# Ledger of designs, part 3: VH-VL binders against LIM domain-containing protein F (limF)

Target 1, 197 residues: LIM domain-containing protein F (limF), of Dictyostelium discoideum (Social amoeba) (q86i44)
Amino acid sequence: MSGQNILKCKKCQLEITNKIITNHNSDTFHEQCFVCKLCSTPISDPYFTDKETGDFYCAKCEVIRNDQSKPLRESLGFCSLCYKYFRQNEDILTIDLERYHIGCLKCTICKKGINNEKYYREKMTSKLSNYCCEDCFEKVDKCNGCNSMTLGQTLLAMGKNYHANCFKCFKCSEIIKPNSPYSINKQTNTPSCQKCN

## First folded at step 16 (VH-VL)

Design d03 (from c03 with heavy chain N58Y)
Fold by OpenDDE, look of step 16:
Structure d03 (fold): chain C 197 residues (1-197), chain A 118 residues (1-118), chain B 107 residues (1-107)
Amino acid sequence: as target 1 above (197 residues)
Amino acid sequence: QVQLQESGPGLVKPSETLSLTCTVSGGSIDDYYWTWIRQPPGKGLEWIGRIYYSGSTYYNPSLKSRATISVDTSKNQFSLKLSSVTAADTAVYYCARADYLDYYFDYWGQGTLVTVSS
Amino acid sequence: AIQMTQSPSSLSASVGDRVTITCRASQGIDNDLNWYQQKPGKAPKLLIYAASTLQSGVPSRFAGRGSGTDFTLTISSLQPEDFATYYCLQDYDYPLTFGQGTKVEIK
């Protein structure tokens, strides 16, 4: 009897028999359990966990919580990553008009804090940006499409990594979406979309 | 488990510079405010200053003109220098680790007594 | 600098007693308050941070309350190992400042 490892929800401790949600820690949840405690919206990155209760909060609701807990600091602003208000004379990193606690913004590779202007930013279409420190930059894989740094989710095709928007038809230059059919030219090892086949 | 240990001379003459080093083991000096705190005998605690691993420092204004905190990431150490010491600087000196967001001191050294005496 | 006024300076209690220590800030500090326990010849130990969050490994008989300017540390049932000096610390603004301390002695 192959002991089917029963997956349990970390939130409610009950068996998951339907859709499984897995977080960045490889914890598994029911879809209805991985929601914001305040607004009941399904959790997406970034999200926050209450250290005492274990409840989850979306970014918007986290700001609300922090505002309630620290109303005297409204004029100082809050960190764009952790959404906590700044203290007076706190070390702050400013990038593209966004402010961060030192230590909050991390290199995607080595997980060390980015605390100066010596960093690289991945070209992403998502709201979440990935950063790389100078030390790690040379070790990072490059997109076969644009030859720029890949830090986040990439598409693997023909043994090479691509940014989602960089995997394009060789003939018409249109983006080939994930899970869309495409052909590979065996001579040139280039992809062609279904329309160009 | 992270451990902190203070080291340095236990006796310093007036007008000289007090020099202490804190060695961190069981973890690297990274995303924390490494802090010095002192306690005169039979008295309360006084925050001296802190340093981030990147080198950013902040000092108590009462000691700013005399205190210098430095960090050596290669040795996993940070140090305190206090110049022009007087009898008032006699204290147990503690190094501690502080969270950079909530700024609680979760790990402390055992403390080292520094006596200023002629 | 923000001044922290701790009271009482000392108190005598028996095992099993409920003990309450108070700390008052000279200005509002939101919930940026820590509580520490110090035994003779030892470094302070973190008990509570963010005014009410219990540090991991600290017994549940310890509780922190308050926000703004008035804060309290409560020991619900004093144990023999709880006889020590307690300090509050504000981390709202630099410089960080401690209360004067409260010595809890055996009656």
Scores: ipSAE 0.589, ipTM 0.820, lowest interface PAE 0.9, mean pLDDT 90
Fold by OpenDDE, fold request of step 24:
Structure d03 (fold): chain C 197 residues (1-197), chain A 118 residues (1-118), chain B 107 residues (1-107)
Amino acid sequence: as target 1 above (197 residues)
Amino acid sequence: QVQLQESGPGLVKPSETLSLTCTVSGGSIDDYYWTWIRQPPGKGLEWIGRIYYSGSTYYNPSLKSRATISVDTSKNQFSLKLSSVTAADTAVYYCARADYLDYYFDYWGQGTLVTVSS
Amino acid sequence: AIQMTQSPSSLSASVGDRVTITCRASQGIDNDLNWYQQKPGKAPKLLIYAASTLQSGVPSRFAGRGSGTDFTLTISSLQPEDFATYYCLQDYDYPLTFGQGTKVEIK
């Protein structure tokens, strides 16, 4: 009798018999249980968990909550990742125009905090970046196009990883989009776009 | 379960350096401020200083000139050195853990008495 | 440094009594206040953080209230195991500072 692994909701501890929501920690929830405490909307990434109550908050509501609980810290600003107000004389990491608690940004590989300037960043979009600590950098794959680390979504072609914008036609240097047809020169092992074939 | 344990000499001579080590077991040293707190006999608690696991330190100004806190992540240990000790430094010394976002101390060592005497 | 002043320094009470301890900060500290219980020969134990949040495993007879500069710890019905020294701690700014403590003794 294969003991049916009963999936339980981490929030209410009841069995999940319908739709299962799984978070980034592999915790399972009822759809109705994985909602923001303030706005009651379904939780999407990023979200925050109150350490005291275990309640979930969306990013917007987390900021509101912070404003209500920490009025004296408003002038100090808040972390761009966790949205908690800074404390006086708190350890802060500044990246570009954004400020973070040290440890809030995590290495994508080892999950340890980025705590100093010795980090590597992969910009996926203007607002989305992956970070890698110095210790892990040597272990990560590199883009065959730009030689930078590939931690996020990559294209695998010819046995090599490419950033989406780094996979280019060898002949015309135009970006070959994902799922677009391309040819491989067997002699040079280089890609060519459909226009150049 | 996370456990903290202080270790070091219980007796130190005046003008010498007090040296203590806190060993952390049952959990990661990452993402926490590791803290030293002391309590003279029959008196209240005094915050000495803290170190983030990456090495960032902050000391009580009253002890800043004499206190040094270090961390060894490979051993899951952090240490306190207090130089030029006097009888006023006689106390039970506690190590404690605080989250990097919440500074309350959720886990404590049992404490170790250090007596400064000639 | 932020000064924390507790009152009273000591009090005598009986089992079943309601006990109230106050802590005042020299400046505003939002809700960045913790309460600790310490028994003789033992390390302090966290009771309340963020001024009013009970630590896991702490009985509901303990309650923390307050914000800004004035804070209160209340034991609704004192139990035999509650005779101890209590400390408030501000974690609003460095250096972290404790109150002088309140000893709750048996009447």
Scores: ipSAE 0.751, ipTM 0.903, lowest interface PAE 0.7, mean pLDDT 92
Fold by ESMFold2, fold request of step 24:
Structure d03 (fold): chain C 197 residues (1-197), chain A 118 residues (1-118), chain B 107 residues (1-107)
Amino acid sequence: as target 1 above (197 residues)
Amino acid sequence: QVQLQESGPGLVKPSETLSLTCTVSGGSIDDYYWTWIRQPPGKGLEWIGRIYYSGSTYYNPSLKSRATISVDTSKNQFSLKLSSVTAADTAVYYCARADYLDYYFDYWGQGTLVTVSS
Amino acid sequence: AIQMTQSPSSLSASVGDRVTITCRASQGIDNDLNWYQQKPGKAPKLLIYAASTLQSGVPSRFAGRGSGTDFTLTISSLQPEDFATYYCLQDYDYPLTFGQGTKVEIK
């Protein structure tokens, strides 16, 4: 008799125990395996697959990597943000061991280029960093958990904003995820997770 | 609409310093390369050098010992100084804009003739 | 420095003619090639960048072609306002360098 087979990710060949992502061909993937190789965004149609490596590319990055107009630049590397190749002897910005065109990395607030001048980085909760210029730093909102600046997406809880990892149960200090239920002690104005009720 | 205008003396004596300013209006000087190009009368175009608005420069090697380009973002201006001039430096001088990804010149000043003679 | 050589140095043509100007680079420059038009007493005007992409507002009678070392600018039907000097420019590497120019004159 045929069995109920364990479900394996087409990309990495390992068992899928969490959310299952399915494409048009009914192939199955881990959520983290069905992302663009160059920009790491989740894949949506249209997308492209490198038949030799199995890597996926979103439509934007497929255009970039297939740019036939600039083949001599391939050996110079590419910008970590826009994925266009560098030119010979151009000005580049190197931040946190990543290379960027001098104008591609922008202040999250005012959208002016971040250069090797004074800038501020939001603490990383993943490998992605957000930046702001000095002028905008004086005006940014702060996390009500850690009092450091918030530049990217934030959690709104109890009428205040927090980094995703900074809204914690008062009793156990575990992170209360977005839209997870929690209780509020009205006298102390402190949150408690469901487990600590 | 972005407009560029050169200003400076039209006559410079040999061995002195040629000094020109380009004023940018109708747009910000930020996030662009700003370039000087010259053309001797009846002859072709020569790229002199460029500056990024944050101060990074690159000069034509033929002129690097004599040319200095600077930018003043508070005045929305950039400038060229060319030292130790000779009659060979007589030319129409243009300022021009390029963005950081594409180096073609989409906006040019009208040009200013600088004559080097005693 | 990358040398840019234009041919011919000048040409004489009539309104309605097809005109072709060539530009050769001393090394490969991908498609990093611009074409500029210049009339006497005026600044150059960008016509074409990336070898073949027309700048906004440029008439469709202008066409650019080429990659690597060999490039052409073609005017499919010459108009009275097209009598000018044309320059190619490589923007592949510093210093940026122009061709010596091609003067297009009325017969």
Scores: ipSAE 0.337, ipTM 0.721, lowest interface PAE 3.4, mean pLDDT 85
Fold by ESMFold2, look of step 16:
Structure d03 (fold): chain C 197 residues (1-197), chain A 118 residues (1-118), chain B 107 residues (1-107)
Amino acid sequence: as target 1 above (197 residues)
Amino acid sequence: QVQLQESGPGLVKPSETLSLTCTVSGGSIDDYYWTWIRQPPGKGLEWIGRIYYSGSTYYNPSLKSRATISVDTSKNQFSLKLSSVTAADTAVYYCARADYLDYYFDYWGQGTLVTVSS
Amino acid sequence: AIQMTQSPSSLSASVGDRVTITCRASQGIDNDLNWYQQKPGKAPKLLIYAASTLQSGVPSRFAGRGSGTDFTLTISSLQPEDFATYYCLQDYDYPLTFGQGTKVEIK
């Protein structure tokens, strides 16, 4: 039981007794452990993790790490997802002003590459969007707050799916965060935050 | 394990259309470049072209006016049509799979000889 | 189109020999080069991609080197199963092009 309150660094597995750094996935780190492996600067979004070593890389160093052997491709630009340089005369996918390799941006449901003509993007999500192909669009759940599709993380509340920013107090319209307590008005079936009860 | 197998007529008359099909098993046609490569008997290899499952194609300029590659995802197959053939088109035809990032061919069919003769 | 020139066109060697095959591109292609082995009546088999990366299941006696325009495939100790024709392929730009091949024969 007492071990559940001890914060350990996910990088080095040692206890964190001082400054705590938290990533988007709620993992915790020492300040010195959450730095780019190549340039040692503090990690900020976007960043990349080597699956084998667990090392972190900032966006600039990810480009360097991925394509150190391909100097002629530098002038061609790089994929906004894998940060590897493009090839000569390559088909590229341009979505929301970003460029990708044809197969790098995948449907969240079926994991096939997204078509540039026929795709759906999850609104009300993080910086990196989740996408859905046309065929899978008919199978997705929708947010019960905004009626847009849900692909990424969702809040289950009152037996229904919501985007994290779409579950709001009926009285004050403030977001009711995940695992925050709330009341339900049984006459209207509407949620209220603790402050408005 | 992914397997590729070519099928089609082994003999084609001059001026007609060569048609081959590659059937993919042990995996689905998706995020790869599905490729045709040929080799005249006793000669080297020639890349013909490739298709992505969504329909995007690229052809060797030497064959672009005559070659058509297509995909049928419902049958897990992709095909080559080469029109107006001559004896110079006699070759072993291979289908192959290439990664969309690196383009090397990790899986090949066994090859099928197509002879163009009267 | 990028032309790939292999040297030599053929060579004779004994089991245990160190064998080197050269491939030259008509322009710079970074490290976008594959090596393939082909035995009679068979499809080519990938040995090396990205100039020096050994494909899974390929014996470590095979090694690739080079970048830019000049590339080599080395077999450090030739085995009986290595007598075959070897092709380089550039995958830098379309159309993808093969070298003309190097036949490795028993001496």
Scores: ipSAE 0.396, ipTM 0.734, lowest interface PAE 3.2, mean pLDDT 86

Design d03 (from c03 with heavy chain N58Y)
Fold by ESMFold2, fold request of step 24:
Structure d03 (fold): chain C 197 residues (1-197), chain A 118 residues (1-118), chain B 107 residues (1-107)
Amino acid sequence: as target 1 above (197 residues)
Amino acid sequence: QVQLQESGPGLVKPSETLSLTCTVSGGSIDDYYWTWIRQPPGKGLEWIGRIYYSGSTYYNPSLKSRATISVDTSKNQFSLKLSSVTAADTAVYYCARADYLDYYFDYWGQGTLVTVSS
Amino acid sequence: AIQMTQSPSSLSASVGDRVTITCRASQGIDNDLNWYQQKPGKAPKLLIYAASTLQSGVPSRFAGRGSGTDFTLTISSLQPEDFATYYCLQDYDYPLTFGQGTKVEIK
């Protein structure tokens, strides 16, 4: 009988035996071969192809890749937020070993760029922080445990705002978690965990 | 729409201090490089320096000993002082806004002529 | 400081001509180059940044090319409103420096 129709992936040149991905030129690919080289996202229009390597790039990553075509600036490093290279002799903001353009890290409230000397930080996670400029710091709610700003999720206890880790038993100094019961000493207006009261 | 407007005296005596103010309207002073540029009559453009709204400055080395740029965010203004002026400082002075990432001047004031003469 | 040299210093052209202005940097500046247009008595106007990116509202007859040290501004069909002085500006390193200008005059 007749031969079989064998479809080959244009990227890797191997036979396609499962799902077939077809581009606008009717070229065929494995699903895993038709992805952005930089971010691995499945390719959809519009996309870009490096004619020398055959790699595909989504629109977002093409913008990023073109900005990285500043070869003389590569040795100066790039912003940890926008991934664009720094200029020669540029002032930069350094926070927690990360480097930023002076306008790229912004106050959570007023959206102005944070400066090196007058900022306040609220740690949200091990890798995420909120930042606040001096002017906005004067206007934000403060934690009644540590007197630092509360920009993220807060605990309302005894009519006051606290960070989740700043509402503590007066007697044992252990954190009173948001869903944990506690007692109030009305004479001193102090909280006690169930174990201490 | 952002607008920049220079103001200050048009005539300054030699050895005195040239003082100009740029008033920003239609937006606030924020994450841009607020810049002074001058052009002597019949000549090219010279970048003087710039200030970020937080007060960080950079000056052309040719003018660094004499130039001071400052910002007053409460008045939405930034200013240039150039000390010990001579006739060589006669120029049209422009204020301009620069993008801090791609560093282009998208808005310019109309310019103000400052003449240094007795 | 990085010196920017424009060529020619002036040129005469007719409406409809193709005009090319060159700008050479004294060292490599990647694509950190602006082009500005200035008419007498007015402030400069941004045409192109990042060597080839056309500013919003600038006619498509203006085109910028180049990288490294050699750059060009081309006007594909000169219009009456294009008679002006053109400046390049490097934004690679401080101090920012302009070319000396190229005056485009009516022939």
Scores: ipSAE 0.226, ipTM 0.616, lowest interface PAE 4.2, mean pLDDT 84
Fold by OpenDDE, fold request of step 24:
Structure d03 (fold): chain C 197 residues (1-197), chain A 118 residues (1-118), chain B 107 residues (1-107)
Amino acid sequence: as target 1 above (197 residues)
Amino acid sequence: QVQLQESGPGLVKPSETLSLTCTVSGGSIDDYYWTWIRQPPGKGLEWIGRIYYSGSTYYNPSLKSRATISVDTSKNQFSLKLSSVTAADTAVYYCARADYLDYYFDYWGQGTLVTVSS
Amino acid sequence: AIQMTQSPSSLSASVGDRVTITCRASQGIDNDLNWYQQKPGKAPKLLIYAASTLQSGVPSRFAGRGSGTDFTLTISSLQPEDFATYYCLQDYDYPLTFGQGTKVEIK
């Protein structure tokens, strides 16, 4: 028996039961919720977020908005998460080559901002990461597969948490995808894919 | 509902340090710039400085040498200290909240009058 | 520091009048301007932010316009409760700076 954590849409707060969209902040959305506010087009990179409303804007629509409202800020750059232009002398968190408003990156555990303090990162993709503050790190459950922290979407199996790509057949080492059938060896408490029985 | 309340002595002697505390209730102190603003009697508003909940501060250059703002997240409070006060520092002092992205002040304390007098 | 200059410093008006207050910044500040209303003995109240966005709960008779250096606050039809002092604030750069204020008095 396999189980997956219930995910909720950041926009509508309802459970996501179909396609999951994940943004750069590892927030999850319904496909229909992750759309441009102006043109209703599904959001793709690059996109921009209005913090006031939480609305997303596609590149085309954002250009229209920014060109009209904040020409002086354009040269200051923008946050890699919310994509709003920075203000002069604004507190900025720099991670690698990306700059963020200090309040934009949140600890996935306590939801407080990552504000230029020591943090831990679970890198999901080149542009997608989950962050954990120092205070929460020790509280974070570790993946039974790789023994690294599990901050994002996890698979619960046999009472243990796994990264999606870390839940593997004990026999053939192939990834067992969420909702895929697998068997459990009761003696060893290990999973086996359908091919391996 | 978020509420801010200033507290501290209403009278301070010249050359002493003005000390005020703002207590925040009805909401978290996290994710905001907590700000002090003052208004001399019959005059306009002056921005003193702000502190992010994590401790990042910025002061008005006019007061930078004398002003210290601190935050205590455990008490949901932030404070202002203004050293070497003179009569010119007599004012109503307000604490206010600003978002970390939008610097407008959406919530204010009622203000507290601090008079500098011998 | 960016200087904010309001005009006029005071004005007298009657209920129902259209009132316009201007604020000029010493340099460009995009739309990073806020308007506040202050009544005697009270803390300022946010009316408008981002030059033209009406704060929640603020009557629609208040309107903010402008970008760059010149901004206006308009009260389309002055109400009795609108007699107060109004301040603009730039939040484009630190230090944040207020205009000197405009007192709207009853004629």
Scores: ipSAE 0.740, ipTM 0.913, lowest interface PAE 0.7, mean pLDDT 91

